# Designs tried in a protein design chat: VHH binders against Uncharacterized protein YDL144C. Part 10

Target 1, 356 residues: Uncharacterized protein YDL144C, of Saccharomyces cerevisiae (q07589)
Amino acid sequence: MSRILVIGAGGVGVITALSLWLKKESDVSLVVRSDYDRVLKHGYTIESCDYGRLEGWRPHHIYSSVEDAASAADNQGYNYIVVTTKNIIDGPVNSRVSNIIRPVLEKNKELHGPQLTTHILLVQNGIDIEKEIWAEFPREQYRYTVLSGIQLIGSTKIGSGHISQVGQDHLSCGAFDPQDAAAIQAANDFVRMYSNEGQNFVEFDPRVRYSRWKKLLYNAAINTSTALVGLDVPRCLEFGVNKKSTEIEVFHPAMREIIAIAASEGIIIEEEFITMFTEITRKKVFKPSMCVDCEKGQLMELEVILGNPIRIAKRNGVATPTLSILYNLLVLVQAKLKERKGLLKFDEKTATLVDE
Short names: E, the ipSAE of ESMFold2; O, the ipSAE of OpenDDE; V2, 0.75 times the mean of E and O plus 0.25 times the DockQ between their complexes.

## First folded at step 1 (VHH)

Design q09 (framework vhh_7qbe_3)
Fold by ESMFold2-Fast, scan of step 1:
Structure q09 (fold): chain B 356 residues (1-356), chain A 118 residues (1-118)
Amino acid sequence: as target 1 above (356 residues)
Amino acid sequence: QLQLVESGGGLVQAGGSLRLSCTASGRTFDMGWFRQGPGKEREFVASISTSGGYTYYADSVKGRFTISRDNAKNTLYLQMNSLKSEDTAVYYCAAQYDFETGLWPDYWGKGTRVTVSS
């Protein structure tokens, strides 16, 4: 059986662990931080549209930290590390994905050396999220692959140890490097282990970078705008000048800029998705994840959703007037959140940012 | 694997009616119809919520088309009345996987052709 470590016990991570556990083809470990004591005593209460109602559910193993999970590997190591946490690259250094997974990669290396290849599945939003892993872990020292997970699922933690899933479990899994045969095989193996016939939908993604740019069409235009103004999507559309300025002058221009950046890399995204994504969300009273994060005082996935696309645009000579304004205003929102958390300090006497 | 299969397309005279169907092999949430006319981009036609309680229509079809669903049969319908030559297109069924984020269409059928003669 494959040994799989899921890092992140939010709505996505818990359902990921449940699906793997139900298939009975892997040994599943879950890292649970804030809810650890309650889950250890009572398990999870799960209300799933795909998997039904469960009380007192636990995966095979539960750990309170990544370090504990690494130490408790029983000399077997982990075949897969599934990362479902937010990717906030402008946050504290110890919260970076490479630092989160490092204890597991070091322990796998100690226990198994070159015999074990570790497959790192990033179930996270954004573009270029794999590049930090390649930069921090030289392949001459570590044996691993990096896999992309795009999970289109409506799953929320509604209380301590309580998960509600109302959106169908859909996972697309592929290799970030389309020429890495080991990564392609690992992705196909994960799809097989995750698949539960009649309950979920899971597929191999042969075009990871296309899929990520396509999702950014929505995230970079709508998640960002809603986070900036603190409004749900229908309010953004209805409150615009003549009920049209938001879609015509903000959402659609931002989406066209994403299409242009993708095209600069040779990836064509059909322009019809601009109107499709706008129209189908017009009547859904919901706040996208970045807007919810901002309202809860949590740092936003700003750099992987806007920062990295804009940096690619600059390298390739693509103009980003709309995305750049959104980005620079959200940098201020992010700074406000950091100041609230004590990560930034402002001296009101001198009216200057404290540079330490 | 979840599959969407459209049916009901064909040739019809202007002013006539046609009913399209789309059967899903499994559970779906929000669903909709899109179309692509000759030499045009694919465009939105109509959508319906998971419960069937909320519908939305493109301005070009309001009052003429009606979207409905039968969740017991996993089937989506589009009743098209007062058809115009401009309605000539391949009609695609689409389904949402992610209920809360509003990110769709996630899944597409292969389409069914509708031709409206003058």
Scores: ipSAE 0.000, ipTM 0.189, lowest interface PAE 17.3, mean pLDDT 86

Design q10 (framework vhh_7qbe_3)
Fold by ESMFold2-Fast, scan of step 1:
Structure q10 (fold): chain B 356 residues (1-356), chain A 119 residues (1-119)
Amino acid sequence: as target 1 above (356 residues)
Amino acid sequence: QLQLVESGGGLVQAGGSLRLSCTASGFTFDMGWFRQGPGKEREFVASISWSGGSTYYADSVKGRFTISRDNAKNTLYLQMNSLKSEDTAVYYCAAHLYDEGFYREYDYWGKGTRVTVSS
C-alpha cells in the first residue's frame, strides 16, 4: 500500500486527500497547519459536488508540520509527496517548494537509502516549477521523481476545517521528464489510486509541458487581470469599453503572447483555445485563484505564472508587451501585499525601499 | 553531441526570395528559426513540430515565410519571400531532443547564417 503525504490543507489538498482515502488503495497523511487542532478534534466538514457532504472526516494520519510527518513513528517513509501549496518564488525562503519538501526527502534518504524512491507530485500552477527541485536535490544524492498535477477544480476552504467544492475534480498527472520511466510509472500508479469511478475524472498526462503552457492561456491572461482589478471574470468582460476592450485588448493579446512563447520552445498550442478559455467563465461569477489570494491578503503565484514565461520570452526574442505590463503592475500589487505583511519596508522620510 | 549547421544565407534584393536550410547530425524533435539583426536582440521567427503537422510564425513574417522539414534528411527549411530590409539578420536554427521540451530553452543551437537584404 502506497504511503502518500499531502502537503497543503486548502481546498485542493483536502479534496486530494479525500479522493485518495475514498479509493482505499493508499495510506493517506495530511499536513494541516492553522486548522490542526480543530481537524484533529472534529475532522473536516466537506461539501463536495463530486463526493457529497461529509462531517467529521479525516485521513488516516494528520500532522501539524512537514517535519512531524517526516519523523513519523513508524519510519516507513513516503512513496508520494503531493504538494498543493501555492508556489510563491518571491515569497519567504522557507516557503519555497524545495524547502517545504526537504525534511521528507532527507528523512527518506536517511532511513531507507536507495530502497525508497520518493515521487514528488506538484499540484501547482505555472511553468518551470520542477526545475528548482532538480537544482536543489542532485539526482546523484537523492532518489526521487517529479510529477505534474494539473487540477481543474473549484475547491475553497470557507472556514476552519470547512471545505466547499463547486467545480468537478479533474486531475491530469504526468512526468515532467518524459524520458524518466520511473516517473511515468509513478504517474500511472497515482492515476489508478486517485480514480473514483462516477465521482471524479483523472487521466495520465503524456504531454506535461504542453498542458502547462495551455493552462497558462487562462492563468497568465485572466487570473492576472482579475487579480490586478479585483473583479470576477464576467465583470471584467462586461465592464470593458463597449463590453469588448477587456477580451480584445487584454485577454486575447496576453493569450497570443503565451502561445508565441510556447511556440518559441517548440510547443504548438491551437488558437481556438483563446476562444475556449475566454468563453468558459464568461457567464460564471467566478474569481480565479490569484484574484482570491490577493483579496485575502495572500501573496500571488506571480513568478511561476508571469515571471517565468516572460524570462523564457526574453531569452527567445519573443515580444511580450501585454504580459509585461500585467506583470510589472502585479509586481506592485505583490509589493503592497508584502509591505502589509511586514515582508517589505518603505522609509517614508527618504521615500525609498529599505534594502536589507 | 548533436550539431546544427545552417546554410543558404547571402545577399538578396528587397522583394526577393531566399531559402535557408539547417541540417542536424541526428534526430531532433521540435525545431525553430530565430534571427538577430544589427544592433537588435535575438527574436523568434518560426517553429515546427516533429511531425511537421504544426507550425507557428512571428507576426512580422506571417504570409511571407514558410517553415518546413524533411525528417528523412534531418533538415529544416525556411522559405523567405517578399524580403524586406528589416529581415537583415543572422538566422539561427534551434532544436529540442524531447517531446514538449524537457528543457524550456531549445537544447541545441546552430552558429547562424547571415542574410542581407539590400534596397
Scores: ipSAE 0.000, ipTM 0.272, lowest interface PAE 17.1, mean pLDDT 87

Design q11 (framework vhh_7qbe_3)
Fold by ESMFold2-Fast, scan of step 1:
Parts: structure tokens; sequence; C-alpha cells
Structure q11 (fold): chain B 356 residues (1-356), chain A 119 residues (1-119)
């Protein structure tokens, strides 16, 4: 049986662990931080539109830290590391994905050497998220693959050890390197282990970079704009000048810039998706994840959704006036959140940022 | 490209029953039934989540129609009971292959199957 470590015990991570556990084709470990004591003693309460109501549920193993999970692996190691945490590359250094997974990769290397290949599945938003893994873990020292997970799911932690899932579990899993046969096989194997016929939808993604750019039409235009103004999507559309300025002068230009950046890499995204993504939440009073994060005082996935696209655009000579304004204003919103958390300090007497 | 094929339409007397089917060429997420009656715009009838765990009905059909699915066969059903003359319409199957949270429109549509309810 494959040994799978799920890192992140939010709505996405817990449902991911549940789906794998229900299929009975893997040994599932979950890293639970703030809810550890409650879950250890009482399990999870889950209200799922796909999987039903569960009380007292736990995966096969629960750990309070990645380090503990790595130590408990003994000689078996982990075949998959599934990362469902927010990817905040401008956050604290110990929260970087490469630093989060490092204890597992070091332990697997120590115990198994070349006998165990570790498959790292990033169930996270954004573009170029795999490149940090390739940069931090030299392939001559570590045996691994990097897989992409694009998950569309409405799942939220509504209390300690309490998960509510109101949107269907849809996962698209593929290889970041389309030439890596081991990664392709690992992605197909994960799809098989995750699939619960009649309860979820899961598919192999043969075009990971295409899928990620396509999702950015929504994330880079709508998640960003709503986070900046603190409004749901219908309010953004209705409150615009003549009920048109938001979609015509903000959403659509941002989406067209994403299409242009993708095209600079040889990836064509159909113009029809601009209309599709604008319309999908027009009549739903809904706040995207970045807006919710901002309202809860949590750091946003700013760099992987806007920063990396803009860096690619600059390298390829693509103009990004709309994305750049959104990005630079959201950098200020992110700094406000960091200041409130004590991660950034401002000296009011000198009117300057306190440098380290 | 996903293809949807409806079947089961026909002539039924008021108070009767009829079951519609819609077969998809591949796996689907949310699926729904819409109808367009004579001189009317297309209207929503019922929808079902990919898992079958959630169903939604228009007020005009609540208690009379039941939507269900068989994912092993890629098939959607609409069981119509206590049919009324107002139910006369062309019935369309609609589907998404992928769940996008907040999405209410469907990407794929069938060509329709005609239901005529006579008095």
Amino acid sequence: as target 1 above (356 residues)
Amino acid sequence: QLQLVESGGGLVQAGGSLRLSCTASGRTSYMGWFRQGPGKEREFVASISGSGGYTYYADSVKGRFTISRDNAKNTLYLQMNSLKSEDTAVYYCAADTWYEFGKTSYDYWGKGTRVTVSS
C-alpha cells in the first residue's frame, strides 16, 4: 500500500485525507497543528456533500508536526507528500514549502537512499510553484517527482476538528514535467487511489501548465480585485460605473494580460474563458479565497498568483499594466496584514520601515 | 468534447408518468434538466451534484419530479410524475465536466427531447 503524508489540516487537507482513507488503497497520515489535541481524543466531525456525515473520524495516523511524521516513518518512508497549505512565498522562511517538506525528504534519503522515490503533490494555487522544490533539492541527492493538484472544492474548517464541505470534490492531478515518466505514472496512480466512484471527480491532467494558466484567469483578476476592495463578486460587478466598469476595465483587462503571458510561453487560452469566468459567480454572493484570507487577517497567496506571472511577463516582454497595479496595491494590503501579525514593524517617529 | 444524448420523450396523458434519460460520452460533474415550452424562454427544472448527494428543483416541479444519476453508466434520469399540460416542453440535458465553485451555467447541452402532455 502507498504511504501518503498530507500536510495541511484545513478544509482541503482533511477532505483529501478522508477520500484517500475511504478508498482503502493507501496508508494515510495527516499533520494536524492547532486542532491536534482535539482530533487525537475525539476525531473529526465532517459534514460532506460528497462523503456524508462522519463523527469521530481519524485517518490511519495523526502527527502534530512534519518533523514528528518524518521521525515516525522509520524504514518505510513516504511514497507521497501531499501539500495543501497556502503557498505564501513572501511569508516567514519556516513556512516556505521547501522548508515544510524538508524533514520528510531528508529522512527518506537517510533511510532509503535511491530505493524510495518520493512524489510531492502540490495542491496549491499559482504558477511556477514547483520551481522552488527543484532549486532547493538537487536531483543528485534526492529521488523525487513533483506533481500538480488543481482542486475545486468548497470545504472550510468551521470549528476545532469540524469540517464543512458544500462544494463537490474535484481534483486534477498531473506532472509538472511532462517528460518525467515516473511523475506521470505517480500522478495516474494517485488518481486511482483518490477516486471514489459516485462520490468525487478526479482526473489525470496531461497539460499542467495550461490548466494553471487557465485557472489564473479567475484568480489573478477576480480573487485579487475582491481581496483589494473587500467585496463579493456580484457587488464588484453591480457597484461598477454603469454596472460595467469592473468587468470591462478591471476583470477583462487582467484576464487578457494573463492570456498574453501564457501565449508568450506557447500556451493558447481561448478568449471565451474571459466571459465564462466573469459570469460564473455574477449571481452568487460569494467571496473568493484571497478575499476571505484578507478578512480573516491571513496572508494572501500573492506571489504565486500575481508576482510570478508578472515576472514571467517582464522576462518575455509582455506588458501588464492592470496586473501590475493590482499587484502593487495588494503588496500594501499584504504589508498591512504582516504589520498586524508582528512580522513587519514601522517606526512612526521616523516614518520608516524598521529594517532587520 | 463531451456529448449528451437525451431519450424517453413522448406523448403522455395528464396525470401520467414519464422517465427521461441523458447519456454522457464521459464523466460529468453537476448535471441538470431544463425545458422550453411553447412561447416561453428556457427554464430550470432540476439539478444534481456529481456525487448525487445534492438535488435542486424548481418550485413548479417539487414533489412531482425526481432527478437521479448512475455514474457507472454516465447517465442522468428525470422521473416525471403527475404530469400537467404546463409540463409540455422540449427537455434539455445539461452538464459540466468539472466543478467550478460559484458556477451556475452549464458548459455542455443536449439537443433536447420533446414531451407533450395532453388532456
Scores: ipSAE 0.000, ipTM 0.148, lowest interface PAE 19.3, mean pLDDT 87

## First folded at step 2 (VHH)

Design g09a (framework vhh_7aqx_2; at its last look DockQ between E and O 0.32; V2 from the best seeds 0.00; counts 0 for: pae E 16.0 > 2)
Fold by ESMFold2, look of step 2:
Structure g09a (fold): chain B 356 residues (1-356), chain A 122 residues (1-122)
Amino acid sequence: as target 1 above (356 residues)
Amino acid sequence: QVQLQESGGGLVQAGGSLRLSCTTSGRPFSSYAFSWFRQAPGEEREFVGAISSSGGSTDYADSVKGRFTISRDNAKNTFYLQMNSLKTEDTAVYYCAAKYSLTYHWGQYDYWGQGTQVTVSS
């Protein structure tokens, strides 16, 4: 039976653990940081559109840290690490994915050397998120694959140990490296272990880079814009000049720039998606995830959503006037959030940063 | 914009079979999950069944399980509803609908066809 460690106990991570647990084909562990004591004593309360109401639910194992989970691993280690945390590469060192997963990779290597392959499933937004893993863990020293999870789910933590899922779970899982047969097999295996027929929707993604570039149309243009101004999509569209300027002068140009960057990488994204992503929430009054994060004072996935595409554009000679303005303004919003959290300090007497 | 066109409706005797087709215009067909809905006169629109973008997952209303089958042909940009053992209660206008499969919690169907009439006579 596969041993699966889910890292991140927000709405996404808890439902991920629940879906795996319900299938009864895997041994499911979850890292529960701030809520550990509450969940240990009382379990989770879950209200799920897919699975109904559960009281006192726990996966097979819970841990207060990844280090504890790695130390508790038996001589089989973990077959899968499922990372559901936000990827904040400009945030605290504990938010770097390589640092998050390192204890498990080191323990698996200590226990098994090349006999155990660790499948790292990144259920995170953005492009090029796998590159840090490849850079930090040379394949001649570590046995692993890197898998992509694009999860479309409306699930939030509404209190300590309380999860509300109002949006149906849809997971697309594939290999970042389309030439890695082991990764392709591991992605297909995960799809089978995650699927609860009639309750959730999970599929293999044979074109991970295409899928992630396509999702960036929404994330880089709309998710970012709403976060910058603190408005839901309908308000962004209705408040524009003549009810048109937001989509014509912000959303569409940003999306065209993403399409151009993707094309410079050999990935063709169809122009029809510009209209599709613009219309998908035009009439639905809710704030996209980055806007919600900013509203809650949480750091944004800014670098993997905007920074990485812009760096690719610079390397490939693609102009990004709209994305660059969005990015540079959001860098300031991110700095405000960091200052509020004590991660950045400004000396008002000298008018300078007090960073090392 | 994705356009959906149903075909294959008509009159059939109870116990018979009928196959509906839904052809899409505009790419990318492979990125969409598809569903069939039906609406009898004076009734609310009813879910019939759905198929994932990959074809790996299907779901059906209890009223049609075992009698109806949804399939898709990505090469032809077409998906199908095979209806067997038809009952007079299956009489309705049948609509195909498409949903962008990677979108969560915005999961109303984004595009709808015009409908095709299916009439099951006793």
Scores: ipSAE 0.000, ipTM 0.247, lowest interface PAE 16.0, mean pLDDT 87
Fold by OpenDDE, look of step 2:
Structure g09a (fold): chain B 356 residues (1-356), chain A 122 residues (1-122)
Amino acid sequence: as target 1 above (356 residues)
Amino acid sequence: QVQLQESGGGLVQAGGSLRLSCTTSGRPFSSYAFSWFRQAPGEEREFVGAISSSGGSTDYADSVKGRFTISRDNAKNTFYLQMNSLKTEDTAVYYCAAKYSLTYHWGQYDYWGQGTQVTVSS
C-alpha cells in the first residue's frame, strides 16, 4: 500500500486527503499546522459537494509539521508527497517547496536509500515550479520524481477544522518530465488511487507543459487583473468602458501574450481558449483566488503565475506589454502585503528599503 | 451556453448492444469533460461513466465496468456510450452531462441533456 503525505491543510489539501482516504488504496497522512490541536481532538467538519457532510473526519495520520511527519515512529517512508500549499517564491524562505519537502526526502533517503523513489506531486499553479526541486535536489543523491497536479476545485477552509467544498474536484496529473517513465507511471498510479467513482474526476495528463500554459490564460489575465483592482470578474467586465474595455484591452491582450510565450517554446495554445475563459467567467459573481488572497492580506502566487512567464518571454524575445504592466503593479501590491506582514522594512526617513 | 442532446436509445434484448450519443453545442468541444448518468424508475440517478476533455482518461461505475465504454469525437462535437452485454437492470433513462475542463470556478456539472430511454428486455 502506498503511503501518501499531503502537505497543506487548506480546502484543497483536506479534500485531496479525503479523496485518497475514501479510495482506500493508500495510507494517508496530512500535515496540519494551524488547526492541529482542534483536528486532533475533534477531526474535520467537511461539507462537500462530492462526498456530502462529514463530521469528525481524520485521515490515517495527522501531523503538526512536515518534520514530525518525517520523524514519526511508525514512519516507513512515503511514496508520495502531495504539496497543496501555495507556491510563493518571493515569500518566506521556509515556505519554499524545496524546503517544505526536504525533511521527508531526507528521511526517505535515510530509510531506504536508492530503493525508494519519492514521487512529489505539486498541486500548484504556475509554470516552471518544478525547476526549484530539480535544482535543490541532485538526482545523483536523491531518488524522486516530480509530478504536476492541476486541480480545479471549489474548496475553502471556512473555520478551524471546517471545510466547505462547493465545486467538484477535477484533478489532472502528469509528469513534468515527459520522458521520465517512472514519473509517468507514478502519475498514472496516483490517478488510480485518487479516483472515486462518480464523485471526483481525475485524469492523466500527457501534456503537462501545455496544460499549465493553457491554465495561465486564466490565471495570468483574469486572476491577476481582479486581484489588482479588488473586483469580481463580472464587475470587472461591466465596469469597463462601454462594458468592453476590460475584455478587449486587458484580458484578451494578456491571454494572447501567454499564447505567444507558449508558442516561443513550441507549444501551441488554441485561440479559442481566449473566448472560452472570458465567456465562462462573464456571469460568475466570484473573486478569483489571487484577489481573495490579497483581500485577506495573504501573499499571492505572483511569481509563478506572472513572473516566470515574463522571464521566459524576455529570454525568448516575446513582447509582453500587458503582462508586464500587470506584473509590475502587482509586485507593488505584493510588497505592500509583505510590509504589513513584516517581511519588508521601509525607512521613511531615508525613503529606502532596509530589509527584504 | 451549451446544449446537450442524447440519441440512440431504444429497446434491446438482454445480451445485446446499444450505442448512445450526446451532441453538444456552444463552446469548443475540447473544453468540456463529459459524463453519463442513468435513472431507473423509482431509483436515484446514478453515475455511469465519464471521459476527460482530452479523451485520455475514463471512469466507470463498477456495475458497468468491462461492458460499457465511453469515447468522444471532437470533430463531431459528440460524446458516446457504447453499451455491450446489456442486462435488464441497465434499463433506465440515460443522461449526458458536461463540465468545463479547465476553469477555476466551474466545479459541478454545468449542463445536462434531456435524457434518452434505454430498455433491456429479457
Scores: ipSAE 0.012, ipTM 0.245, lowest interface PAE 10.6, mean pLDDT 92
ESMFold2 (binder alone), look of step 2: mean pLDDT 79; pTM 0.808

Design g09w (from g09 with S52N S53W; framework vhh_gefurulimab; at its last look DockQ between E and O 0.26; V2 from the best seeds 0.00; counts 0 for: pae E 15.3 > 2)
Fold by OpenDDE, look of step 2:
Structure g09w (fold): chain B 356 residues (1-356), chain A 121 residues (1-121)
Amino acid sequence: as target 1 above (356 residues)
Amino acid sequence: EVQLVESGGGLVKPGGSLRLSCAASGRPFSSYAAAWFRQAPGKEREFVSAINWGGSTTYADSVKGRFTISRDNAKNSLYLQMNSLRAEDTAVYYCAAKYSLTYHWGQYDYWGQGTLVTVSS
């Protein structure tokens, strides 16, 4: 039986753990930071469109931190690490994926050495987020694969130990390196262990990087723009000049730039997706995740959604006038959020950022 | 708005093969997740297969290994290759599509009128 550690106990993480648990093919551990005591005592209340209402639910194991999960007396090594936290590389250092997984990866190495290959599944937004793992953990010293998870789900933590899932869980899982046979197998195995027929949707994706770029059309254009202005998508469209300017002057150009960047990397995204992403959201009165984060005063996944693509664009000589403006304005918004959280200090006497 | 028109249905012997087509009109087909459903006489409509906008596919257990769903975006068409047909595959087959990133067999926005497939000796 595979031992799976889920890191991140938000709406996505809890449903991820629940799905694995319900399948009954995995030993499921969940890291719960803020709600640990409550969850330990009372379990989760989950209102799920996929699984119905659950009261007092717990996975097989609950830990208060990744370190605790790693140092558990009964830890026999984790086969999978599933990361569901927000990927905020410009946030606190402990929020970096490499730092998040390090305790468990080190312990796995200690326990089993080369006999255990750890499969790291990143269920996060953005492009090339997997490269951080390669950079931080030399393959000569560590045995692991990197898997990419693209999830579409409507799930939110609405209270301590309380999860509401209003959107069906759709997960695509693939190998970051499409030539890595071990990673491919691991991804397929995960799909099996995660699939609850008739409840959730999970599939192996042989073109996971393509899928990430494709999703980035929406995230880089619509998620970012709505976050900047604090509006839901329908209002963004309707409030535009002649009800067209937002779509024609902001969304479409941004998406085209993403397509161009992807093309420069050898990935061809069909232009028809521009229309699809616009139409799919046209009449849905909701704020995208980045917009919600910003509104709640939470840091945005800005760097992995806009920063990374723009860096690739610069490297490859692709012009990104629309994305660049969005990015640079949102960098300021992010900085404002950081300042409020005490992550940045500005000296008003000198009108300079305080270097710590 | 999208119109879907199924074709390719007919009479086939057990063990035979048939290829269904669904032609979409009104909008580019590449924008849609698409699926095949079927309804046998006196039975409820059931899911057969789906393909998402990325080309990933899923199948009902009853047709796995025998049926293959595919799409041609240039032709605005969806296909269902049916091999090793059985009597229990007899049904009206429906094409469905939706503007979605996923192909969940719950709610689809657009439906064809169906094409009859009869498997009989």
Scores: ipSAE 0.020, ipTM 0.384, lowest interface PAE 6.7, mean pLDDT 92
Fold by ESMFold2, look of step 2:
Structure g09w (fold): chain B 356 residues (1-356), chain A 121 residues (1-121)
Amino acid sequence: as target 1 above (356 residues)
Amino acid sequence: EVQLVESGGGLVKPGGSLRLSCAASGRPFSSYAAAWFRQAPGKEREFVSAINWGGSTTYADSVKGRFTISRDNAKNSLYLQMNSLRAEDTAVYYCAAKYSLTYHWGQYDYWGQGTLVTVSS
């Protein structure tokens, strides 16, 4: 029976743990931080379009930290680490994925040496997110694979221990390295362990790079623009000049730039997806995730969504006028969020940054 | 625009077999995930089987081991081989498609008109 540690107890992480738990093919552990005491005593209340209403639900194990999960007395190590946290490269160092997962990799190595391969599933937005893991954990010293999870789900924490899922779960899982047979097998095994037939949609993704570049059309153009202005997509479209300027002058040009960057990396994204991603939320009065994060005062996944593709564009000589304006304005929004959270301080007497 | 046209439905005795086909036109089939759904009279539409861009398949419990989904990207076609048919398999069968990894959660963007499968006698 696979032992799975889910890290992150937001709407995505809790539903991930629930889906695995319901399948009854894995031993499911969840790291629960702020809600730990509430969930320990009373369990979760979950309102799910996939699974109905559950009260008092818990996975097989809960822990208040990754360190505690790794140090548990009866721990035999984890076959899978599922990371559902936001990937904020420019945020606090202790929130970096490599630092989050390190206690588990070290414990697995201590317990099993080369006999246990750790499968690290990144359920996070963006491009090039696997590269931090490869850089921080040399293959000579650690046995692991890195898997991609592209999840489309409408699930949020709406109170302490209370999860609301209003959008059906769709997970696409594949190997970042398509030449890694162990990773391919682990991705297929995870699809099996996560699939609750007829209740969610789970698929193996044979072309992870294509899939992530394709999703980036939406994320780099629409998710970012809505975050910048604090509006849902229908308002962005209707408020434009002649009800057209937002899509013609902002969304479509940004998406064409992403297509060009992907092409410079050998990934061909079909032009029709520009219209498709614009249309799928035209009539949905719903703020995308980055907009919601910004409104909650939380840091945005800015670098993995915009920073990384722009850096690729610079390396490859691809022009990104629209993406660059969006990025540089959002850097200011991110700095404002950091200041609000105490992660950055401006000295008003000298008119300079104090925090470096 | 992609258009989906189902064929292969008909009347079949219990224990018999049918092969359903769905022809896609307007866009390359290789760019989307595909599924079969069915709807019996007076009931809600229910999931039957899906096949993703990479060929991985999923089946409803009620059809697992009896039905096989497949596709042929060169012919822009989706298939459902139905064996060991039962009376409860009687329904209108719908072909559905979506762009793989689109925004819509569990939703399919394109639907065929349906083909009737009747299992009786």
Scores: ipSAE 0.000, ipTM 0.233, lowest interface PAE 15.3, mean pLDDT 88
ESMFold2 (binder alone), look of step 2: mean pLDDT 81; pTM 0.827

